# Designs tried in a protein design chat: VH-VL binders against Cytochrome c-554 (cycF). Part 14

Target 1, 133 residues: Cytochrome c-554 (cycF), of Cereibacter sphaeroides (q3j2p2)
Amino acid sequence: QDARQIERMIEGRHGLMTLMAHELGKLGGMAKEETPYDAEVAGKAASNLSALASVISPELFPKGSAVGEAEDSEALPAIWEKPDDFAQKISGMEEAAAKMQAAAGTDLASLQGAMRDLGAACGSCHETYRQKD
Below, E stands for the ipSAE of ESMFold2; O stands for the ipSAE of OpenDDE; V2 stands for 0.75 times the mean of E and O plus 0.25 times the DockQ between their complexes.

## First folded at step 6 (VH-VL; framework fv_bermekimab)

Design m1 (from k2 with light chain T56K; at its last look DockQ between E and O 0.03; V2 from the best seeds 0.00; counts 0 for: pae O 8.3 > 2, placed apart)
Fold by ESMFold2, look of step 6:
Structure m1 (fold): chain C 133 residues (1-133), chain A 123 residues (1-123), chain B 107 residues (1-107)
Amino acid sequence: as target 1 above (133 residues)
Amino acid sequence: QVQLVESGGGVVQPGRSLRLSCTASGFTFSSYTVHWVRQAPGKGLEWVAAIWYDGSKKYYAESVKGRFTISRDNSKNILFLQMDSLRLEDTAVYYCARGDYIGSYRSYYFDYWGQGTLVTFSS
Amino acid sequence: DIQMTQSPSSVSASVGDRVTITCRASQGISSYLNWYQQKPGKAPKLLIYAASNLEKGVPSRFSGSGSGSDFTLTISSLQPEDFATYYCQQYYSFPLTFGGGTKVEHK
């Protein structure tokens, strides 16, 4: 495996996750009523989140990029031990993001409802495939 | 598997007390608001009480306020309903239902329910 | 307290029929409304939340619409497993309240 390529993929997936957290933070702030609901801001954040989720792919997780194998990685070896389950979790993230995209711009009630499914999808993947803090 | 299992129902006399329990498993109980919902035989659903994920807030239907007390033990994953001064109109199947994750979202839907426990009266 | 009025109280229908159930709140509740299905001897099952959002695993023949005080649950083509009682429930404010229910029965 090209060590520079592995480092680029780790940097890329960290950046991807950071941008997803940024968009999720806007939706979460509105859902908790910590910031005012704004349908256009919510719709845009959900659209961005859906686009970011669609980029999650196996090529971002090359062999040799697990925690303990590569510096700065948080990815558990289970990703490569259970590739079908990992793919299922990614698909679940994409489905939850699409549901939020359909709901977020409608009204606050719809955004709040969709946050449950999105939170569950994020937690399900992290429970199995990300090193815990 | 998310499971909710009620117990403590039975046949009692009016004016007596009962304590219902709901044992939760398969999810992080302490992160969810939980509820009691009841249904009189052949009748519709009536929300009874709710308790916040950490026990900090409790809400009651007017029909039970002052007579029923909701509580939870997060270390044992158990929800309770203490029912005092029972009346004939309290005859119902009592359901334990899971509410909102984290408790700050306005989505007080009930996505998982127990099988229910029946409270009835004898003369 | 917010009263929820469902209509009709029952409907007789055949497989394949379009079934419409309405729910009216005694005040505006935005879209803070859920729909549940209950079959005899079973606990209720969440169908729709926030007036129009389908719960995971619920068939697309179910749909919800409305906002404010008037809401509709529609079953576009009734299936044998859809004979049940349906309840609306508001979550705009405590106490949480349900409609009286609508029983969908086979003709």
Scores: ipSAE 0.073, ipTM 0.690, lowest interface PAE 6.3, mean pLDDT 87
Fold by OpenDDE, look of step 6:
Structure m1 (fold): chain C 133 residues (1-133), chain A 123 residues (1-123), chain B 107 residues (1-107)
Amino acid sequence: as target 1 above (133 residues)
Amino acid sequence: QVQLVESGGGVVQPGRSLRLSCTASGFTFSSYTVHWVRQAPGKGLEWVAAIWYDGSKKYYAESVKGRFTISRDNSKNILFLQMDSLRLEDTAVYYCARGDYIGSYRSYYFDYWGQGTLVTFSS
Amino acid sequence: DIQMTQSPSSVSASVGDRVTITCRASQGISSYLNWYQQKPGKAPKLLIYAASNLEKGVPSRFSGSGSGSDFTLTISSLQPEDFATYYCQQYYSFPLTFGGGTKVEHK
């Protein structure tokens, strides 16, 4: 892939993560009881989150888009050293998001329960494959 | 509030069978994976078995495979542990614990536990 | 199977002390690690999940850190009610396994 394509993929995955964070923020606020629980809002947020999560794939992480290889990349070389593990973590995250979609609009306790899995999935991937600040 | 209550423990002879029960309340039982964890007197915690929220998957510790059977009745909010061919090393307090919601894989946080039921042996 | 090794097996401490407990996995388990507290005659209580997340209702003096194979539970300032046995537990893969436990005792 050429440099422009790589930049587009980096921008794409950053955009996805930003939008996911926005939806997650709504869910997180409710889970932490910082904002009142609203089943409708939670359901919509979870639906959006799940949809966004489903777009994440190894295609967004082309070779040449690692830290030090491309500007604005936070992707560690380990992504390409362990492609199977990376793919599994993506799948795990997507599954966790789907579970959140099933849970968020039910009740607060269900939302909170699903949040644990979702948080773990996000953290697991980032801990291994995202550059630390 | 979430509550888990174990029952069925007692004194048993080696080689015999015993069935433990765990009654759940205060949450949607059918939406959670649940587990058995045991603790021998003065010893640490040992995971025993897990069953998926809908019963579709079951997992066992090697030490109990072929002897113990985990099951659940979601209509009655009860978790079971059928223990066959009991051995002296099975002596322990048996806890039931709530796990992950709606079968979320790799999310086994035991956030609620029962008080436990003791299984011991007579000679 | 994944073996979890806790250290130390026991620690003597005083109120106000900083207490650190270590848990090492026989292989990488990412952040799939929980910490529990257990008092005599009681069921375990969840303290930390996913290596570093504080369970609801747990005092902020408890914290968890680490990823991969090495994990740490820290009590920043030990309180009287914190004398207990602590366990780590991995849920990276079945069978689920616990550490051997660490008993925090009065000095």
Scores: ipSAE 0.008, ipTM 0.634, lowest interface PAE 8.3, mean pLDDT 91
ESMFold2 (binder alone), look of step 6: mean pLDDT 92; pTM 0.937

Design m2 (from k2 with heavy chain S31R K57N; at its last look DockQ between E and O 0.06; V2 from the best seeds 0.00; counts 0 for: pae O 12.7 > 2, placed apart)
Fold by OpenDDE, look of step 6:
Structure m2 (fold): chain C 133 residues (1-133), chain A 123 residues (1-123), chain B 107 residues (1-107)
Amino acid sequence: as target 1 above (133 residues)
Amino acid sequence: QVQLVESGGGVVQPGRSLRLSCTASGFTFSRYTVHWVRQAPGKGLEWVAAIWYDGSNKYYAESVKGRFTISRDNSKNILFLQMDSLRLEDTAVYYCARGDYIGSYRSYYFDYWGQGTLVTFSS
Amino acid sequence: DIQMTQSPSSVSASVGDRVTITCRASQGISSYLNWYQQKPGKAPKLLIYAASNLETGVPSRFSGSGSGSDFTLTISSLQPEDFATYYCQQYYSFPLTFGGGTKVEHK
């Protein structure tokens, strides 16, 4: 891939993460009881999150898009050293998002419960493969 | 949707061997640590064994170490427990349980269980 | 090995009662503690994970607290479906170990 393609992938994955964070913020607010639980809003947010999550793939992380290789990248070289593990973590995140989709619109407790796996999935990937501040 | 179904239990004589199976469905089996937990009649729960998602690591309770062998076939979504040198104190309902996902660190909870299979002994 | 001690072994209660079950670990286990509910003839059901987090679908009347070596499961208002045996389980280290169980029964 050329430099422009790499930049597009970086921009793409950053955009996805931003949008995911937006939906997660709605769910998180309810989970923390900072905002009242609304099953319809929760369901919609979870649906959006799951859809966005499903777009995340190793394709968005081409070789040459690591920290130090491309501008604005936060992706650590470990991504390409352990491609199977990286792919598994993506799948784990997607499964957790799907679980949230199934739970969020049910009740607050279900939403809160599903947040466990989702948070763990996001955290595990970022801890290993995203540059720390 | 997630389902675990144990089989292979029955009546055995002391000293004999028995092989339990647990068939998993409704989730990506190969990405989860899975466990055996048993319960003697009228008694509490006892963890028996665990096996990593890829089979790379196994753990056993001291009470079964050297006698029981946990294994899995990820291509068939099956968990096994080979029980050798069975003893009367091994009498129990044996549950298979789903443990942590590979994306979750140190989360040894059991969120899904089978209905169990009974192992008992004849005199 | 880490021993888990539950108390009481049994408790008689009525619908609407507040029920408290204690679990003590033989050593510090941080928050690596789960709670399960088991009804006769059924497999256990996960209620609480990591000491204080409700599992998906678990009613809010259930709560867990504690860290280190002392933990508590609380049912704020006992419902008919809550009569069962409850177990704590540590996952701080292998071997994984359960408490002896607490049977919540009708008064």
Scores: ipSAE 0.000, ipTM 0.602, lowest interface PAE 12.7, mean pLDDT 91
Fold by ESMFold2, look of step 6:
Structure m2 (fold): chain C 133 residues (1-133), chain A 123 residues (1-123), chain B 107 residues (1-107)
Amino acid sequence: as target 1 above (133 residues)
Amino acid sequence: QVQLVESGGGVVQPGRSLRLSCTASGFTFSRYTVHWVRQAPGKGLEWVAAIWYDGSNKYYAESVKGRFTISRDNSKNILFLQMDSLRLEDTAVYYCARGDYIGSYRSYYFDYWGQGTLVTFSS
Amino acid sequence: DIQMTQSPSSVSASVGDRVTITCRASQGISSYLNWYQQKPGKAPKLLIYAASNLETGVPSRFSGSGSGSDFTLTISSLQPEDFATYYCQQYYSFPLTFGGGTKVEHK
C-alpha cells in the first residue's frame, strides 16, 4: 500500500524534525545565555544534530506526501517542483550542523558563532519548503 | 550567492555631505545586522557603524557620532550611510559588511564584505 | 574602547615558513576575537571566528588559539597566496575594534 508508505515517511520526517528541534533548543538556550554553557552537553547536542541532519534524504519525501495530498503533511509542493534547490537547502543544513559540531564543545563564543549559520540554514529551507502557520 | 555592492563614493569638499549605499542580494537582508567599516589609504581597518536587522538600534564609532547616520531600507535590500560635516580624516574606502543573523547572540564576525567605495576630498 | 595590539607589524617570510602573529587585547575578551586576511585592493576575508574556529573554505594550515587577552594566528606552512595583511578584531563589546594589522611579505 502506497498510502501506508507515504504515511510512514511523513511520520518519520516529523520525528526527525522534532528531534532536531530538541537538540537545537539546548544549543539555543546556551547561546542566548538562558541556560549555563556546558561543553559536554553542547558537544553531545551538536553531534546528535549533525547525525540527524545527515539522515535527511529524498526517501522521506515521496511523491504524494505534500500538504493537501496526505494526512498531517506540511511539505510544500515546491519540494518536487524544485528538487535541486531543495537538495541544496538540505546540504546547507548539513554544512551548518557540521560547523556546529566542530564548534559547540569548544566554548560559548564558538557555539554562538556557529549558531548564526545554523539558524539561517534552518530558516532558509523552512521558508521555501514548509507550510507556515 | 551572497553579494554586497557599495556605491555613492566620490570626491567632495570638506564640510559637505555624502550618502553611501550598499545593495544586498543572495540572502534575506532583513534578518541580518549590517555594518560599515572603513580603511584610510595605506592604513588599517576601522569599524564605523552598525544597524540592527529592523533598524531599531544603531551604534557608531566615537569619531563619527553626531555626523554620520546609518539606516536601511529592508524593502529594497539597501544599507545607507549618511555622512554629514565631512572632514579630511574621513578619507577612506568604505565597506559594508554582513553581521549577525536575527536570533543569534554575540557573533559579530563579518563573513561577507562588499568591494568598497572610495570617499576623497577636493583640494 | 578595547585596544587591540598586533605584533609584529610586518614579517618577511618565505614559502614553507611557519608564521605566527599575535594579538593582545587591553582587557579580557574571552574568545570573542576574529581574524581576517586582506590582499591589496581587495576586501578583507574572514579566516577564523571566535578565536579558534576555521571559517568554511579556509585552508587548514591556518589556525587560531588563545583566550582572555592574548591570541595567536598561525600559518603552519606559508603558501604564495598567503602574502597579505592580517587583522584581528574583537567583538566582546562596542565599539568593535581591529588590530593595526600584520603584513606578511615575501623575503
Scores: ipSAE 0.530, ipTM 0.857, lowest interface PAE 2.5, mean pLDDT 89
ESMFold2 (binder alone), look of step 6: mean pLDDT 92; pTM 0.940

Design m3 (from k2 with heavy chain R98T; at its last look DockQ between E and O 0.03; V2 from the best seeds 0.00; counts 0 for: pae E 17.6 > 2, placed apart)
Fold by ESMFold2, look of step 6:
Structure m3 (fold): chain C 133 residues (1-133), chain A 123 residues (1-123), chain B 107 residues (1-107)
Amino acid sequence: as target 1 above (133 residues)
Amino acid sequence: QVQLVESGGGVVQPGRSLRLSCTASGFTFSSYTVHWVRQAPGKGLEWVAAIWYDGSKKYYAESVKGRFTISRDNSKNILFLQMDSLRLEDTAVYYCATGDYIGSYRSYYFDYWGQGTLVTFSS
Amino acid sequence: DIQMTQSPSSVSASVGDRVTITCRASQGISSYLNWYQQKPGKAPKLLIYAASNLETGVPSRFSGSGSGSDFTLTISSLQPEDFATYYCQQYYSFPLTFGGGTKVEHK
């Protein structure tokens, strides 16, 4: 609630998103055949991504941390206006990450199929809840 | 430096079981997926099984599925192959094998091989 | 399962000859293809990984090429120590599979 706590939560969710982007980048590079498929690396990245998705929680989005309310925030007010839909989108990301965890270490085709669902889940949440540009 | 040493081979009788072991040294065994590869006398190479670095996934060739079990003990740096319901066609030299872990570029080429242990099948 | 078809099954050659061995995958495997050399009574030795990369210590007379489904190992000038059996192996997906082998033998 105070300015220091809001700043720490914004830093925390930025770090969480950065780590998720790091793991997603490994999977995406393999899916696009920009890097060679590596089942062990893919499996580890998917496991890490699933764990990171599972810690997205309301405590990372305190009131007063929206864009325009706090420094360095890109979170839209819709998060607090549509809490049930936001939770549903987070659940969708967790489900897609779990499917990737089951698929990534099997073969390239399985990784590619699961990447489509994961990309859609990420985009769906960002279209509604993250400031663009 | 890197060493893989197989043991447990010998003459196999119908309906018997054997357990092969592979002792690893000179690398961080718990970071590598490890494999069994076999070669029947005068024949080509056949991949048999693989086990994930942490033991969480196991893969088998169709020819051994349901009869062979791969396992590992990372605390002792040992790979195992439990071979049940042995058949004449299982007669081969059995190698344990692994390759370099290099992140996102490659992981399933076999740079390191053991010396092999011979399993012969007779009536 | 990805089937690896290797040809020819044997080659009779002399020192100094250019030797070409081919390997075809039953589906696309990008560049996830290795080549091994094996001498009698010994474990295989990795020559080429990722279709075209020489393993450390492998002479430059060995080269690999191809992507997708069709791959080639070439020995530009055969040496006495190159008489051996050669195998391709895909690592695109499990189960990992080898070609049937090509024995390069003295003419």
Scores: ipSAE 0.000, ipTM 0.506, lowest interface PAE 18.2, mean pLDDT 82
Fold by OpenDDE, look of step 6:
Structure m3 (fold): chain C 133 residues (1-133), chain A 123 residues (1-123), chain B 107 residues (1-107)
Amino acid sequence: as target 1 above (133 residues)
Amino acid sequence: QVQLVESGGGVVQPGRSLRLSCTASGFTFSSYTVHWVRQAPGKGLEWVAAIWYDGSKKYYAESVKGRFTISRDNSKNILFLQMDSLRLEDTAVYYCATGDYIGSYRSYYFDYWGQGTLVTFSS
Amino acid sequence: DIQMTQSPSSVSASVGDRVTITCRASQGISSYLNWYQQKPGKAPKLLIYAASNLETGVPSRFSGSGSGSDFTLTISSLQPEDFATYYCQQYYSFPLTFGGGTKVEHK
């Protein structure tokens, strides 16, 4: 891929993560009881998050888009060194997001239960594959 | 891919000590609260102890308080249960199980378990 | 401590039967209740978390309901692989506590 294509993918995945963080923020606030639980808001946020999560794929991480290779990249080289593990973590995250979609609108306990796996999935991937600040 | 493997069980005499271990793999061990749960032969499940992801908090069942000590080595992905002053009623299969993620969401369901290690007594 | 009373202690059933197991908490625990399945010689398996949420990979014939103090696990159509012992577990507060278990066995 050329430099412009790589840049587009980086922008794409950054935008995707930003939108995911926005929805996750709603769910997280409720899960931590920082904001009152609202089943409707939780359900919608979870649906949005699941949809966004489904867009994440190795396609958004082309070779040449690692830290030090492309501007504004936070992607560590490990992504391309362990492609199977990276793919598995994406799948795990998507599964956790689906679980959240099924649970978030039920009650607070359900939201919290699903947040456990979702948080873990996000954390696990970022710990391994995202540059630390 | 997640795996928990208990070890250290065996036959002991009353009053003696035993140390159980649980080796974790396939997940970020240091991010999870982990638990010990035991089951006497032919009996139900009994929660024994929990330790926070960073070891900052520990919880015990009343039946083992003062005798058992839960600990962990996150650098080695190992959970421990030091059992002192063992009693006949401590006879059980001891399981380690995963708990909450960084203790943030009060999600204490056990989705991954080890195969268990048996602790029995001889006269 | 929160006591979990599970009933019945055992139930005889046939394949295809609807099986219902009840768990009662000594106090309100909201929806902080899990259900597990255990087969002989094996570790428990999580079925339901937070009273009504089916764990990933668990067949849809399993369902959980209830909140507060009374909870129910239902197997809509019992399958051969479902003969096992089932446990409820509260996590509203420490110490965590389990129900006494319900053995589902062949009629």
Scores: ipSAE 0.876, ipTM 0.945, lowest interface PAE 0.4, mean pLDDT 96
ESMFold2 (binder alone), look of step 6: mean pLDDT 90; pTM 0.922
ESMFold2, look of step 7: ipSAE 0.000; ipTM 0.517
ESMFold2 (binder alone), look of step 7: mean pLDDT 90; pTM 0.913
OpenDDE, look of step 7: ipSAE 0.008; ipTM 0.608

Design m4 (from k2 with heavy chain S104D; at its last look DockQ between E and O 0.06; V2 from the best seeds 0.00; counts 0 for: pae E 9.5 > 2, placed apart)
Fold by OpenDDE, look of step 6:
Structure m4 (fold): chain C 133 residues (1-133), chain A 123 residues (1-123), chain B 107 residues (1-107)
Amino acid sequence: as target 1 above (133 residues)
Amino acid sequence: QVQLVESGGGVVQPGRSLRLSCTASGFTFSSYTVHWVRQAPGKGLEWVAAIWYDGSKKYYAESVKGRFTISRDNSKNILFLQMDSLRLEDTAVYYCARGDYIGDYRSYYFDYWGQGTLVTFSS
Amino acid sequence: DIQMTQSPSSVSASVGDRVTITCRASQGISSYLNWYQQKPGKAPKLLIYAASNLETGVPSRFSGSGSGSDFTLTISSLQPEDFATYYCQQYYSFPLTFGGGTKVEHK
């Protein structure tokens, strides 16, 4: 891929993460009991989150888009060194998001339970494959 | 309300060990990353260690690596700091502080702190 | 490690004054910066998180700005209860690091 295509992918995945964070913020606020639980809001947020999560794929991480290779990248080279593990973590995150979608609109306890798994999935990927410094 | 209470500080000899505890209440302890931060008398704040909400990850300042061990008991809502091979430069008030929720938000701000427990040395 | 350089180390001011404290990171840290207030014999108190977000319960006279490497804490009109030591803290990466602190004292 050329430089412009790589930049588009970086921008795309950053945009996805930003939008995911927005929806996750709604769910997180309720999970932490900082905002009152609302089943409809939770359900909608979870649906949006799951849809966004489903767009994340290795396709958004082309070779040449690592830290030091492209501007604004936070992607560590390990992504391309361990493609199978990276793909598995994406799948795990997507599954956790799907579970959140199934749970968020049920009750607060269900939302909180699903949040733990989702948080773990997000954290696991970021810890391994996102730049720390 | 959220509360953190440190204990275990005192006077110790160099080279000895000490174990600090932090008892949490008023929130779901097992959902939060928690930290130790220390402050030498008349000096600034120094981050010491962090432990993930489920204990799966631990981070340490270089100054305490290999000597200090952070741990937690989520069933009892207690955070620990095992301090071995203590040095005079470890003299400080040790605070426990609440960090981010479930570790996915990258929100390492400390919104709640304990009152601190003092660790000092005798010759 | 990311070093946080805080300035000034101390400032003398009067009630009603505008006080500005600066924090510079040794590298870019986006907006991953917090500000704390500490009074003698007390634990620090969170004032600002993520560079510019005011913590709940903190007076609106406190504000934070900046992104990248340079950050500022501003007290628009200093009140008697604001005399304290202030610290910045980055959480861009581990190890977490604090600035050296700024003591705001009576002129």
Scores: ipSAE 0.040, ipTM 0.725, lowest interface PAE 2.0, mean pLDDT 93
Fold by ESMFold2, look of step 6:
Structure m4 (fold): chain C 133 residues (1-133), chain A 123 residues (1-123), chain B 107 residues (1-107)
Amino acid sequence: as target 1 above (133 residues)
Amino acid sequence: QVQLVESGGGVVQPGRSLRLSCTASGFTFSSYTVHWVRQAPGKGLEWVAAIWYDGSKKYYAESVKGRFTISRDNSKNILFLQMDSLRLEDTAVYYCARGDYIGDYRSYYFDYWGQGTLVTFSS
Amino acid sequence: DIQMTQSPSSVSASVGDRVTITCRASQGISSYLNWYQQKPGKAPKLLIYAASNLETGVPSRFSGSGSGSDFTLTISSLQPEDFATYYCQQYYSFPLTFGGGTKVEHK
């Protein structure tokens, strides 16, 4: 893979995760009642999160982009050692985002319930495939 | 396979101390808040204490404040409950339970429980 | 502290009956309410979280409803394995508190 392309993919997936965290922050703020629940805002944030999750794919993780192989990478080598499991984790994140999309605009209770599954899906992938802090 | 196994229960004398342990496996223990919940024989459930994933925050039921100390060793995947100044009303089965995952909305759900360890008294 | 009041304390029912269990919080708790099932000699099992969300693997005959201070667990058609004690639990604030339990037993 072209070294510049690897750097662009790492930058791209960092940006993707930042945007997902931004949308998740809006949902989380409502769930914690730190901001007022607003069905329209929640629905839009969930729709954006679902679209962002659908972009997560193996092409964002080219070989040579692991931690220690490329500067600024936090991706563990396990991604390339267990590609089927990594793909399952990505599918789980997409599924959890879709459930949030279905729940967030309904009411606060539905939003709060969907946060549990979304958190578990995100954490499951990070536990195996991202360098721990 | 998520598993929680309590140990350290037994028969004690009032006013003495006892240390309970809970060994966790099948999940990343250091990413979860963990709790102690107790149940007196024939009675309902009572939450006892919670400790954050990194040990930075601890919470206690009023009935045990100043007598019980919750702690964790993330390198060994063990949760502890140090119980001092034990009283007859502390008679219960003590469960450890998995709580919230770090990095998401706080939910305080108990999706996995141990089988419990019994603490009782003799005169 | 938030007190959780369950009613009834016990229900005598037959297989096939619809069973309704009520839980009331001493203050508004939004949807921060879980339901657990406990069989004799066993640890509790999570049934419902966030008032109305069914835990994975729990049969669809169980459902939860309510928000604010009044919540309901419903078993639409009681099965032999549903004879157990049911607990609600608020997680709005510490200390976390449970209802007193509702024992569902054979008529």
Scores: ipSAE 0.006, ipTM 0.609, lowest interface PAE 9.5, mean pLDDT 85
ESMFold2 (binder alone), look of step 6: mean pLDDT 92; pTM 0.939

